# Miniprotein binders against q9bqp7: the designs that were tried, part 42

Target 1, 240 residues: q9bqp7
Amino acid sequence: VPQNWFPIFNPERSDKPNASDPSVPLKIPLQRNVIPSVTRVLQQTMTKQQVFLLERWKQRMILELGEDGFKEYTSNVFLQGKRFHEALESILSPQETLKERDENLLKSGYIESVQHILKDVSGVRALESAVQHETLNYIGLLDCVAEYQGKLCVIDWKTSEKPKPFIQSTFDNPLQVVAYMGAMNHDTNYSFQVQCGLIVVAYKDGSPAHPHFMDAELCSQYWTKWLLRLEEYTEKKKNQ

## First folded at step 4 (miniprotein)

Design Kg8
Fold by ESMFold2-Fast, scan of step 4:
Structure Kg8 (fold): chain B 240 residues (1-240), chain A 82 residues (1-82)
Amino acid sequence: as target 1 above (240 residues)
Amino acid sequence: SKVRVFIVIEGVSPEEAEELAKEIAKLAEELGLEVEILVEGDVVYIIIEGLDEEKAKEFIERVRELAKKYPGARVEVEIEED
């Protein structure tokens, strides 16, 4: 139970489009700020087990690849993820600029992996867009807001070398999604309400991506956990 | 009192690790538990918090039984007071 609870959903908003909504997806740039990002909050409030897992993974990888090999591997993983996000933004955007400049990016195994998910995505409202929770004082950059199988969702695209069995295996990803959702629902730059989340885990070999859909009830459960992480972060900042 | 449980399973193939993780996730759902599961290559990591000591022991025992189906699987458990 968080000390300062705040609702994830905004009773003054609807998920239905209105006449003031822009005809193209919103892309609000992320501003440099002293306000913490969702990713920063989660990174600074990892559990002892999460820290231990990362340390063991790092040590194991360094033993296998060497220090320079580990740096190269992590850089390549980051670059592939970045390119995947750029390709998805291009595919879902009306301008399709990236497709003309990097065909290899659009023909990657990751893009093949998500094809069956993409055919169920429509009504794109935001792409690579900044969100800010003005009351709870955090910011984020969400990947996508669109309808998935008729439900308006915050959609988070992830890359993986291995299939993820269930939502539990996505670690802090559900917390990221609901944090973005809660921020967007209370951000004056947006007029609509999102009540669902979707985590899509894409695979390098092109095997079918795993969609992890989060309904309003599940989002509310993870929202409480996010509020606890945000509270922990705020307390740590007081102690510097 | 409430406890935190950390489980690591090694000694299996990457495919077996994914299969085992799926079975553990189903077990958690059957027991009404919120469990964080991470698979990295051939290792399965399980994190669970806020459990009663009795529920924790039951979950650990059931995970050990699932792991027995995989020859070579080694289960390491750490329990902390939550």
Scores: ipSAE 0.013, ipTM 0.296, lowest interface PAE 7.8, mean pLDDT 80

Design Ma1
Fold by OpenDDE base, second read of step 5:
Structure Ma1 (fold): chain B 240 residues (1-240), chain A 87 residues (1-87)
Amino acid sequence: as target 1 above (240 residues)
Amino acid sequence: DEVEVIVYLRDPETGEVIALEEVRFKSTDPEEIVKKAIEIAEKLAKEHPGAEVVVFVRYKGKEFEFDFESPEELKEKMEEIIEEIRK
């Protein structure tokens, strides 16, 4: 049980988005402060098992591709992920803010992969927007807040070359999502609350993306795990 | 003293290591060590803008690991890192 328990949901906020929500998605800039990011907390609190699995994967990839090949591969994966997020932001942004869509950004297997998910996405409230949890002292940059199949979600877009049909295969991504949810729900820059999460795994080959929907109950379960990771991070920092 | 510095970049979204450089050299000055780490970080970050920076230092039989959101943050915390390596 977390020593410093804090709720994921804010009882003072209504679950109903106020009708006055701006038609334009929020894009709050990330202020780089002494406050740790969600990603930093997760990376520094990886279990020995997680580290081992990643190292084993790395070793296998190096055996297959060679050292230089693996470096090139990882670089390309990073770049493709970044381009994918940029393309999604462009797609989900209102038409008036669309700079000339680089047609080349839209011609990716990842974009093809998510087309069926995008059909169910509406009511975009935020894109690439910073969240801060003032009490728990962490920050993050969320990809998207929108309605998925009529439910308001924090949506996190991921790229993969391998199928991830199960949420368990997404490692710490569920923790990231709920961390963003909890921060947003208590961030004064946001007037609304989210109760659901969505992880979308897009595939390079254009095969249909896998949506991993997280209801309020599942979010609450992962929130407890997030709080434990945050406590571990805080303890490690004090001992340094 | 023999110093080992490993600087690697991680994807902030996946946590995957996207670039890594290791250097070994002789130094007795923590400032020189951190400056070398910054140099490597800046070099790697040119190819991978927006990646997180991790600096590993082995010095005088101690191991240190520092993580940063950017090479710029590493520079901002340079004095703090130097002090930690001196302990």
Scores: ipSAE 0.018, ipTM 0.382, lowest interface PAE 5.1, mean pLDDT 87
Fold by ESMFold2-Fast, scan of step 4:
Formats: C-alpha cells, structure tokens, sequence
Structure Ma1 (fold): chain B 240 residues (1-240), chain A 87 residues (1-87)
C-alpha cells in the first residue's frame, strides 16, 4: 500500500449532468510549472531495467536508420499523434464552425480506424483540458471526457502502426488514464465524477481501432499502482 | 557465477517495455540457464498472445539478446545461444 494513499473517486460528486454544468465542453489550458505532470512522473519512475532496455532499442534504431533517420522517425510518430488528436477535438466539438475545418485533416487512416468507436461516444464534457490534483500535487492534460456506451469515461486516444489488442500492450496508458481521472475528480474546476476509463488504439492503415474499457474496479487497481509511481517520484526528488 | 535472465515484451515501434520478468541465480551449466529462460518466455508468451517477446541473458561477462514469435523460433535461437556460451 502507498504511504500517502488517497481515494480515486469523490463521494460528493455524481456522473449525471447537473443544470449548472456548462453546455460546451471544458478546455482549461495547461499551466507549465514546478508541479510534475503525469507524463513526467511516469518517465522518471521507469525501472533501471526498463531504462537500460529503452536505451538499447534507441542504439539499434540509430544503427539501422542513422541519427537523422531516427530523429525523423520519432518526429513523424509525434506529428501523427498530434494531428490525430487535433482531428478528434474538431470532430467532437459541438460548434458548427469547428466542424467545417480542413476536410483533409478528417480523412486520415487513424480517423477511419476510430469511426466505429465514435458512434458510441456522446455527451462530451471536456476536450484537451488540464487537470490538477491539489492534494497529491500533480497535473495533466487529458484528451477527452465523454460518455462511451452510456458510461462517463476519461478517454485517451493512441495511434499505433502495430496491433495492440490487449490492454497490457498499452504500457503505462492505464496509469495515465486513472491519474487524470483522480485529478479531475478532486479538481475544483470540474463538478462531475468519472469512474471509467477508455484507451482507444487507432491504426494508420484504417483497421478497426481497439477499445480498452476500464471499469471502476479496474481503475481502482491501476490507481493503486499510479500512487506507488507517484510516491517513488517524490522520494527520488527528495534524494537528489 | 551469477546469471541474470530478463524476459520482456517490447513495442518494436517505440522501444517501450510493456512487461518484464527478471530472475537472478547462480549456475555454471549453460543448459540450465537456457531452460530457465525458456520457462519464463513460454509463460509470458502465453499470458500475452501476439506480443513480441525478447530474452536477455548476462552470463560470464557475455550478453545475449534475441526475440522470437513462436516456440519453434525459440528453440532455434536457444540452440545458437548454447553454442555461443560453450565457445
């Protein structure tokens, strides 16, 4: 058990819409500061073995592609993800002017891949929005909060060229999702409660995306693991 | 001599380690080391069907790393490793 345990869910909140809730999705900008981001915590708490194996992979890729080739490869992966997220934000926005944006942005293989998932998404409450856990002192930028098949979820969009049919194949994504969830549930900028997560892995060739739904029980299990990573991060910072 | 065997799942696109199992023990028998690696690899491959599984072994100052997609491939790779260790 983590030393500084804190619950993921807030018993004072409901997942049902309130009359006082905004009618447009929230988009709170991320303020970069000393408070660590979810991504930073996860990157800084990889095991020594994971770091070693990642560095070996980088060396092999550089050997195969050259230094410039490797930089181009990693830049392309980043750009593909960025454009995919921009397209999804546009598609899920209720504003008509945003829905008339660049048609080419909306026709990628990744967007084709997620069409069957998007049909089950409604009631969007937040898009590209910052969350902060004031008690546990971390911050993040979540992709989307919406109802998936009738359940309010923190939704994380991921691009891949290789199949990821198992949640175990998504690495730290479940931890990222529950970290955002716990932060949002205790962030005063939000009034609702999220108890479920969804990781959607979209494919470049347009093959059907793999949805990895996380119910409340699974979210609680990953939350405990996230708290351990956060504790490890805090201890490492004190020992520097 | 100390032996370190790491069996892990790797994302070939990003190099991310999806899952891993590490074991350390003392042995002077190359076949015992190989058998231990195979047991761990078969377990992980069964738990994560379709994932790429990689075996990393440190023994007597030498490092060996190889991947496989099937039990047949694993046997071929392990035969090569035994030969290298015995050199």
Amino acid sequence: as target 1 above (240 residues)
Amino acid sequence: DEVEVIVYLRDPETGEVIALEEVRFKSTDPEEIVKKAIEIAEKLAKEHPGAEVVVFVRYKGKEFEFDFESPEELKEKMEEIIEEIRK
Scores: ipSAE 0.149, ipTM 0.605, lowest interface PAE 4.1, mean pLDDT 81

Design Ma2
Fold by ESMFold2-Fast, scan of step 4:
Structure Ma2 (fold): chain B 240 residues (1-240), chain A 87 residues (1-87)
Amino acid sequence: as target 1 above (240 residues)
Amino acid sequence: DEVIVYVVLRDPETGEVIAEELVEFKSTDPEEIVKKAIEIAEKLAKEHPGARVEVVVFYKGKEFDFEFESPEELKEKMEEIIEEIRK
């Protein structure tokens, strides 16, 4: 895939607020499709380095926790992440209410962690919304599109137990963000353009979350890498 | 034999990855492997003073993981690293 034939930004779109923009954030449902998702493409095209590091991290964790302990750990991490995203969608959506009890307890760490970031988030335009790049033939489900410190961003919320110590291969977060950005910028269901990304890493112990801001130049650089991963996926699928 | 040396530098307070480097090469000499790992770790540690340094060496299907908080500590542990890899 020629990189200069598929730009991440759409020159026909503006990143500024429009009077016709809906007051309620968009939430387009992800449809069942044979078209690959961003996460599928990334999972199927991990580099040999990423696969090796992930395998070693898994072996180390199994050594420390046991086989059953590792499965329980990964299941709990997944559940915590899911609840964190559900809580954030509710907080950022003007009409949603959260269920009392268990969710309030789970929110005590991660939600506290992101409070200072949320104060700088406004103008929410999309939440848990599907994007599709018709020309490049991939889909995704983005977490949030909103203004962060005055700039319209694709925002991706991540949970992390502070890394002391593990070997982990998780270098694809920027690729995921720009893949969603490029899809949305060329998706007819959306009328605006996003040029910036934000990855927010929240901590279980309530320590302040770390925002990783990606400007337009950085997004363009990661877009080039995403296109290569998408090309690798397409080639692998043809050889199956 | 294939050898992989992976070096990660983290903020000691937050655990955030500041810098990382992975080098693949072929060697059968444990001393050469350790020397390469130390060179990479020391270089990165000097570029990022105060960072916590984690070094992982993969050799002959075995994993050797070492964590250092200063360049001085890394040098002091050189003998232990060589002995462990040789086992």
Scores: ipSAE 0.007, ipTM 0.231, lowest interface PAE 9.5, mean pLDDT 74

Design Ma3
Fold by ESMFold2-Fast, scan of step 4:
Structure Ma3 (fold): chain B 240 residues (1-240), chain A 87 residues (1-87)
Amino acid sequence: as target 1 above (240 residues)
Amino acid sequence: DEVEVVVFLRDPETGEVIAEEDVTFKSTDPEEIVKKAIEIAEKLAKEHPGAEVIVYVVYKGKEFLFEFESPEELKEKMEEIIEEIRK
């Protein structure tokens, strides 16, 4: 049990859309501060098993590709992920100017991979938007908040190279989603409540993306684990 | 669904990985997935007695990592692991 427990959901907020909701998705810029980000907390509190697996993956890739080949591979994976996120933001944004760039994106396979998921996405409330938990003192940059099959979700878009997925904190994806959710639910820049999460893993070859839906109960379970990671981070910072 | 199972054997004294096997197959049964991991772990452990076992599973796009002191512990905890993957 975490020593400093705090609820993920805000009882003073509704998940229902209303007439005062902005017609344009929110995009609050992330201001870097001394306040830790979700990704930093997770990176600094990786378990020994997570560190071991990441190091073994890195060693195998270096052995296969060489040092320079590994650098090129990781740079390409990073660029592909960045372009995929930019494409999704463009597709989900109501701004026509941004949508003109969709046709020229090199990652049409990833976009084809998510088509069946996108058909069920509507009511976009936030895109590439900063969140801050004012009480627990952490920040993050979430990908998307939208309705998926009628339920308001924090949506996190991931890319993967089947059958050998690239490991970049993948074990922590549910923790990342609920951390953003809890922050948004208590962030004064937002007026609504999110109770569900969705992790979408897209594939380069266009194979159908895997959606991992997280209902309110599952989100609450991962929230407790996130609070433990945040507590561990805070303790390590004090003892350094 | 496509499943990937990777089993590592680790020297408990040095932390060095001394054996590894990676398999991909089709399954919708978490019990089949865990039994495959046990099969691989037991096979590798015959050549490396005393090694720790690490099992990595990718199932339905979700990643799982389990660590055990021996193949025997993995077998003892089979039902718990099946339940975790089944969630």
Scores: ipSAE 0.007, ipTM 0.356, lowest interface PAE 8.7, mean pLDDT 80

Design Ma4
Fold by ESMFold2-Fast, scan of step 4:
Parts: sequence; C-alpha cells; structure tokens
Structure Ma4 (fold): chain B 240 residues (1-240), chain A 87 residues (1-87)
Amino acid sequence: as target 1 above (240 residues)
Amino acid sequence: DEVVVFVRLRDPETGEVIAREEVDFKSTDPEEIVKKAIEIAEKLAKEHPGARVEVIVYYKGKLFEFEFESPEELKEKMEEIIEEIRK
C-alpha cells in the first residue's frame, strides 16, 4: 500500500477521438532535467533477487564471451533494439520521407515477427513521445499510443533473442507501461485517456511476436506496484 | 530447487566489488553451503587483504545476504548463518 496514492486514470478524459485531436501522431521531445525517468526509478529499485540474478547472468556471459566479447554482444543487442523501434516508428507514421527506407530496417526478423500484430494496430495518436507526471515527479519516453483491436493502448515494443540479454526487462515491463499511462493521462500535452496496455515481444528469427494485453483492472494493479517503486526511489534518494 | 552461493569482496572505502565467485550447489545442506562460502572468501582475501566480505545465498526460493568485515568474522559466525538459512 503506497503512502502517497494517486489515480492512474483521469475521470475528466475520454479514450474517444474528438475534433480537436491532431491529424498526425504527437511526438513531444523529451527535455533533460533532474526529474527521474521511469527506467531510472525501476533500475534503482530492483529487488535483491533481481540484482542477484542479473549479476549471475552477466558473470556467466563474461566467462563465455570474455570482457570485450560481452561488451560487443550487449552493444549489438542495444543497436538491434534501437533499429527495431526506428523501423516501427517509420511504419506507423503517416508521413513519408523522400528517402528510400532502409530495406534492412523494414525486412528484419523482428519486423516479420510483429506483422500479425501490426494488422490490428490503427488510430496512432503518439510515437516516441515524452510524458511527464508533474504531481508524482517522473518522466518517460513512450514508444506508441494506438488502438489495438479497437482499444486505445500504451504499446511497448520489446525485442527478444534466445537467450535473452537482460532479465530485468521481463520483470518490470508492465510497470513501465502503466507508469507511462498514468503520466500521459495527467499530462496537459495530451487530451485523451488511455486505460489499456500492450507489451509486444518480437523475435529475431521472425517467429510470431507475443502480445501481452493489459486491461484496465490489470493496469490498476500494476499501477499500485509502480507507486510503491516510485516511493522506494524517493525515500532512498532522501536518505542519502 | 536450485542453490547458488555468491561471494563478493568489496573495497572498504568505495564499496566497489573487487573480487567475486559464484558456485551452484546440488546439495541443500546449509553447513556445506556456508563452509564453501568460507573457503572461497579465504581464497579471495589472500589476494585482496582488508576487503569486506559479502555472502549471498539463494536457497529454496529465498535470498539471504550477509556482510562481514573479514573472512575471519564470517568463520566465527558460521553457526549463526547456518541456523538462519535452515529456518
């Protein structure tokens, strides 16, 4: 039970499109400041079990690949994820560029993996867009807000190789999604209400991506857990 | 159930991990687990005198964390640690 509870949903907002909605997806730039990001809060409040398992994985990978090999491996995983997000933003954006799109970006295994999910995505309202919760004092950069099977969702795109590079991302993904959702619902730069989340795990070999849909009740449950993590972060920072 | 023991040596001034070793156990005997942790701590401490010792034990889904000023202190508190894990 968090001491400083705040609602995830804004009763003054609707998920229905209205005439004042922009015709193109919003892309509000992330302003750097001292306010913590969602990812920083989650990284700084990992459980002892999460820290132990992550350290164990890192140590074993270094034994297999060497220090330099491990660094190269993690850099490549990061680059692949970045390219995947860039390709998705390009695919979902209605605006065309004069330049021909990189064939490798559009025909990667990850993009093949998500094709069946993309067919159910429409009504894109935000892409790679900043959110800030002024009351709870955190910021984030969300991947996408769009309708999935007719429901407006905060959508988070994840890449997975076999084996997975980081265990933390599998534990805290729902918290990340609801943190963005709560911020957006109370951010004056946005006018609509998001009540659902979607985590899409794409695979490098092109195997069908796994969608993990989060309805309003599930989002509310994870929101309470996010508030506890945020409280823990704030408390740790004050006690130093 | 998986049992894993992690022994870390930390710089007393910076808190930085300067040496570490991990061991997977098939045995669930807490006495064997703690004895192995002591063996590892003593080995690592010979190459890093003055370091603080951290012992982390993952046992039957539970995580135990212990900190000591030296391997000697860990050895002196062996029975207490065994009893805590056994609970």
Scores: ipSAE 0.000, ipTM 0.210, lowest interface PAE 13.7, mean pLDDT 80

Design Ma5
Fold by ESMFold2-Fast, scan of step 4:
Structure Ma5 (fold): chain B 240 residues (1-240), chain A 87 residues (1-87)
Amino acid sequence: as target 1 above (240 residues)
Amino acid sequence: DEVEVVVYLRDPETGEVIALEETRFKSTDPEEIVKKAIEIAEKLAKEHPGAEVVVYVRYKGKEFEFDFESPEELKEKMEEIIEEIRK
């Protein structure tokens, strides 16, 4: 049980959108400061076993691909993910677009992969937008907040070469999603309450993306785990 | 003798560890160690389709780590481990 418990949902906010919501998607820039990001907290609270196993994987990959091959592989994966996110931001925000739209980004296999998911996405409220939990003191940059099949969700877009048909296959992403959700629900820059999450795993070959919907109960379960990770991070920081 | 078996899941594209299960027990029988490792690996592979499943075994100061794509390959690699432990 977390020592510093705090609710994920704001009891004073409605779980339904209201007329006071902005007419255009919010895009609040992430400010650099001493407050830790969600990704930093998660990265620095991996178990010793997880860190050891990740290092062994890296060593094996370097043995198989060489140092240059490993660097090229990881760089390519990163670039493909970045381009995918840029394309989605362009597609979902007609008023806030990329400086120059690259038609090749819009024709990628990843974009083909998510077409059936995008048909169910509407009412975009935020894109590439900063969130801050003022009480728990962490920040994050979320991908998207929009309605998926009529339910307001924090949506996280992910690329993958291999199938990930189950939510258990998506790493710490459920923790990342609920961390953003809890921050947004208590951030004065936002007026609405989000109670659901969605992790969308898109595939390079254009195979249909896998949506992993997280209802309020599941979000509450992952929220408790996020609070434990945040507490562990805070304790480690005090010891330095 | 203390045996440590760790079965973990990783994303083959990113190398990120998704989940892991660790078991410690005492055994002097290499066959028992192999059976336990296979049991855990099969369970996790069933629960997490699409992830790469990796088996790690530490016994008598020796360490073994491998992935597999088929039950036949898993059996072959575990037989190699038994042979190495016996040395």
Scores: ipSAE 0.000, ipTM 0.234, lowest interface PAE 12.9, mean pLDDT 76

Design Ma6
Fold by ESMFold2-Fast, scan of step 4:
Structure Ma6 (fold): chain B 240 residues (1-240), chain A 87 residues (1-87)
Amino acid sequence: as target 1 above (240 residues)
Amino acid sequence: DEVEVIVYLRDPETGEVIAEEDVTFKSTDPEEIVKKAIEIAEKLAKEHPGAEVIVFVVYKGKEFLFEFESPEELKEKMEEIIEEIRK
């Protein structure tokens, strides 16, 4: 059990939209500060098994591509992910941002991959928006909060190249989602409650994206694991 | 379904990987997958006695990592590992 247990859900909040909610999705900028980000906490608390698998994956890729080829590969993966997120933000914005964007952002195989998921997304409440858990002292930048098949979700968009997935990135995605959820539920910049998560894995070749829906029970289970990772991070900083 | 099984042998004193074998094959039976890992571990351990065994499995897009003090422990826990992969 985590020593500093805190609930993921906020009993003072509702997931139903109210009449005073802004019609434009929220986009709170992420501020520079010393408070750790979700991604930093996860990176600094990888298990020995995750570290071992990451090192083996890196060595294999370097053997296949060479040192320079590996650097180019990882840079391209990062750039494609960034462009995918920019395109999704544009598509989901009710402000018709699409008309101001480069058409090439909308043509990637990743965008084709997610079309069937986007049909079920509505009621967008936040896009590329900062969250902070004031009590547990961590921050994050979430991709999207919207209704998926009628349920309000923290939605995380992921890119994957078939058949060569990144081993390390598959393990912590649920923890990332629930960390953002818990922060948003306790962040004064937001007034609503999120109880569900959705991880969408999009494929470069346009193959249909895989949605991983997380109901409230599953989110609660992963929240406990996130609290343990946050505790480990805090203890490691104490012992520096 | 395409399956990948990687078996590593690790020196218990240094923590260094001293042997590795990577096999890809088709199977829909978790029991067959675990038996393949046992075969590889036993083969490699003959040349590297006393090594710890790490088994990595990719099956149906899921990744599994199991650590054992010996091939004998892997064999003893075969049914638990089959059940984990079957989930």
Scores: ipSAE 0.000, ipTM 0.218, lowest interface PAE 12.6, mean pLDDT 79

Design Sa1
Fold by ESMFold2-Fast, scan of step 4:
Structure Sa1 (fold): chain B 240 residues (1-240), chain A 92 residues (1-92)
Amino acid sequence: as target 1 above (240 residues)
Amino acid sequence: SPEEVFELAVELIKKLGDPKYRAWIARLLADLAKETGNPELLRKAAEIVLELAKETGDPEVLLELAFVLRYIAEISGDPELKEKAREIEEKA
């Protein structure tokens, strides 16, 4: 059990829509500051096994592509992910300007991959929106908050070249989702409660995306693991 | 073959200027040596790691090289390599 435990859910909030909810999805900009991001915390607290696997992948890629080729490859992977997120924001936004702006971004195998998931997504509450946990001192930029098959979820869109049919194969993605959820549930910029998560892994070749739904119980389990990672990060910072 | 890839990786290390990238490729050398089951390649991999450790003062790189050397020591069952890995960790 973490030394600095804090609840993931806020007892003063509801997941039910109310008349005061904004008619358009929230998009709060991420402000740069010294507070660590969710991705920074996770990157700095990887297990020895995760570090070993990452290093072996880097070794083989550098051998195949060279230093410059490796940098170009990783930049291209990042760019494709960014474009995929921009296309999804455009598709899910009620704003015509965003849809018009991103017309060319809608053409990809990744978007084809998620079509069967998107038909079950509605009631979008937030898109590409910043969250901050002021008590636990971390920030993040979540992809989407919407109803998936009737349940309000923090939805995280992932691209992958390898099949990820099991949630375990998504590594720290469940921790990322619950970290955003806990922050949002306690962030004064938001008024609703999210208790479920969804990780959607899209494929470049258009193969059907894999949805990994996380109910409230599973989210609570991963939240405890996230608190341990955050505690580890804080301790490492004190000793650097 | 793994032996041919091993020699290519050795040549790549000589061309790389960044000690961090050299350490990453050194880890590949250890894996390739294990795949061949060739004791001579394990010995060569260990020698390369030890030489790289002499060429850098970067603590993070030294710890990575020590990790690779411990891995080689486990595969070869060589207690001397394990002790040399400990010495590299102490320098870090």
Scores: ipSAE 0.000, ipTM 0.185, lowest interface PAE 14.8, mean pLDDT 80

Design Sa2
Fold by ESMFold2-Fast, scan of step 4:
Structure Sa2 (fold): chain B 240 residues (1-240), chain A 92 residues (1-92)
Amino acid sequence: as target 1 above (240 residues)
Amino acid sequence: SPEEVFEEAVELIKKLGDPKYRAWIARLLADLAKETGNPELLRKAAEIVLELAKETGDPEVLRELARVLRLIAEISGDPELKEKAREIEEKA
């Protein structure tokens, strides 16, 4: 357990939208400063096994593809994920300017994969929006906050070539989701409370996406693990 | 995520790579499974071994695959995998 425990949920908040602009999804821009991002914290606190496996994988990929081939492959994986997120923001946004985006973004196998999930998504409150935990000093950029089957969720969209039918198969994604949730619940730019998470893993071939719903109890369990990772990051940073 | 990138790399190596590198990945996953007790790593290692054993006729690779599968069988306690390891060794 962390030395300085902090709650994930804010008892002073409800699920009600921001009163200043309830009809438009929030999109707070990410302000860069010295505060670490969620992804930086997770990357810098990987286990020895994870670091070893990733490094050996890199060595073998470079051996097979060459240095340039490895860079191209990695860039393509990143680009596909970025385009998928852009397409989802366009689909979920009521703004007319987003409807003018490239039609090819809307007809990928990944978008077909998530159609069944999107039918259950409504009441979008935030899209591609920055969060900051003012007390714990970390920042992040979340994909989406919306109702999934009637429950307000932090939703994280992921692409995969391999099936991910179990939440344990999604690596650090549950930690990422609860980190965003805790930050949003304590960020003065937001007024509502999120208690649930959703990780949606989309597939390139259009196979049905796997939704991994996280209720409040599960979010609290992963929050404790996130606090441990954050503490580990802070201690490592002090050692320089 | 790093794990997703690794899983996609594993699929690419299975498709394009030399059989010895695929056998090496299976051995690496089996070793990590033994160290961590993670059943998912054992499942992935067994899958790679069994798929590669159907594709290769290289005696050296087959002997290594049989050894890796025996390790997986011992860790998991699965007698079916132990028998499959014996079959692979005989094929070599």
Scores: ipSAE 0.000, ipTM 0.147, lowest interface PAE 12.7, mean pLDDT 76

Design Sa3
Fold by ESMFold2-Fast, scan of step 4:
Structure Sa3 (fold): chain B 240 residues (1-240), chain A 92 residues (1-92)
Amino acid sequence: as target 1 above (240 residues)
Amino acid sequence: SPEEVFEMAVELIKKLGDPEYRAWIARLLAELAKETGNPELLRKAAEIVLELAKETGDPEVLRELAEVLRLIAEISGDPELKEKAREIEEKA
């Protein structure tokens, strides 16, 4: 149980659109800061089990690819993920904000994989936008805030390759989503309430992406776990 | 303990939605069961692999699950599990 509990939702905010809401999705840049990012908190507080599982995966991959092959593989996966996020930002941005799109950026199995998900995405309110929790003192860069099947969600886009899975942060993905959600709900740069999350896993071969929807109750459960990770991070820093 | 790590890995499978990552964790369960030499953990690992195979139609994931189940069958000496692994592979 976290000793310093704080609510994920802001009772003074609504998820309903306002006439005063900007017509262009928000894109607040991430500032250089000593305040820890969501990713750093999660990386620094991995459980012994998570570290063990990640190390076993690394050893298996190194045995198959060699050390240089493993480095090349992981670098390529990272680059493909980056390109996928850039393509999604381009697709979801109104044409009035982006004059041209890179055709090569939009040509990938990952983009084909998410087409059926994108049909259900509308009302984009934020893209590649910085969030900061002013009370809990952490920052993050979220991928997307939009309506998925009529519900306002923090959406996190993930890539996966077959037959050699890359296990970056898969077990912490729900924590990452709710951390962004809680920050946005209490960040003065935003005025709306997000209560749902969506993790979309896209496949390189174009196979249909898997959507993992998180309702308000599930988000609240993961929020408690995120608060525990944040407290562990803070305590660890005090002992240094 | 390895038994404790095994239980934590089972909990991770329940939280993960990606069939590919779940298959990878299933392999880890088989390896942990092998390290302990515990027949109960081998049985539990096999049950989990069989449930995961029912939940996916992905040929690559089914092939990986069949391979994991074959490993468990070899360690446990269970011919029924070897036959079930063959059935999963044919479905792929």
Scores: ipSAE 0.000, ipTM 0.171, lowest interface PAE 12.3, mean pLDDT 79

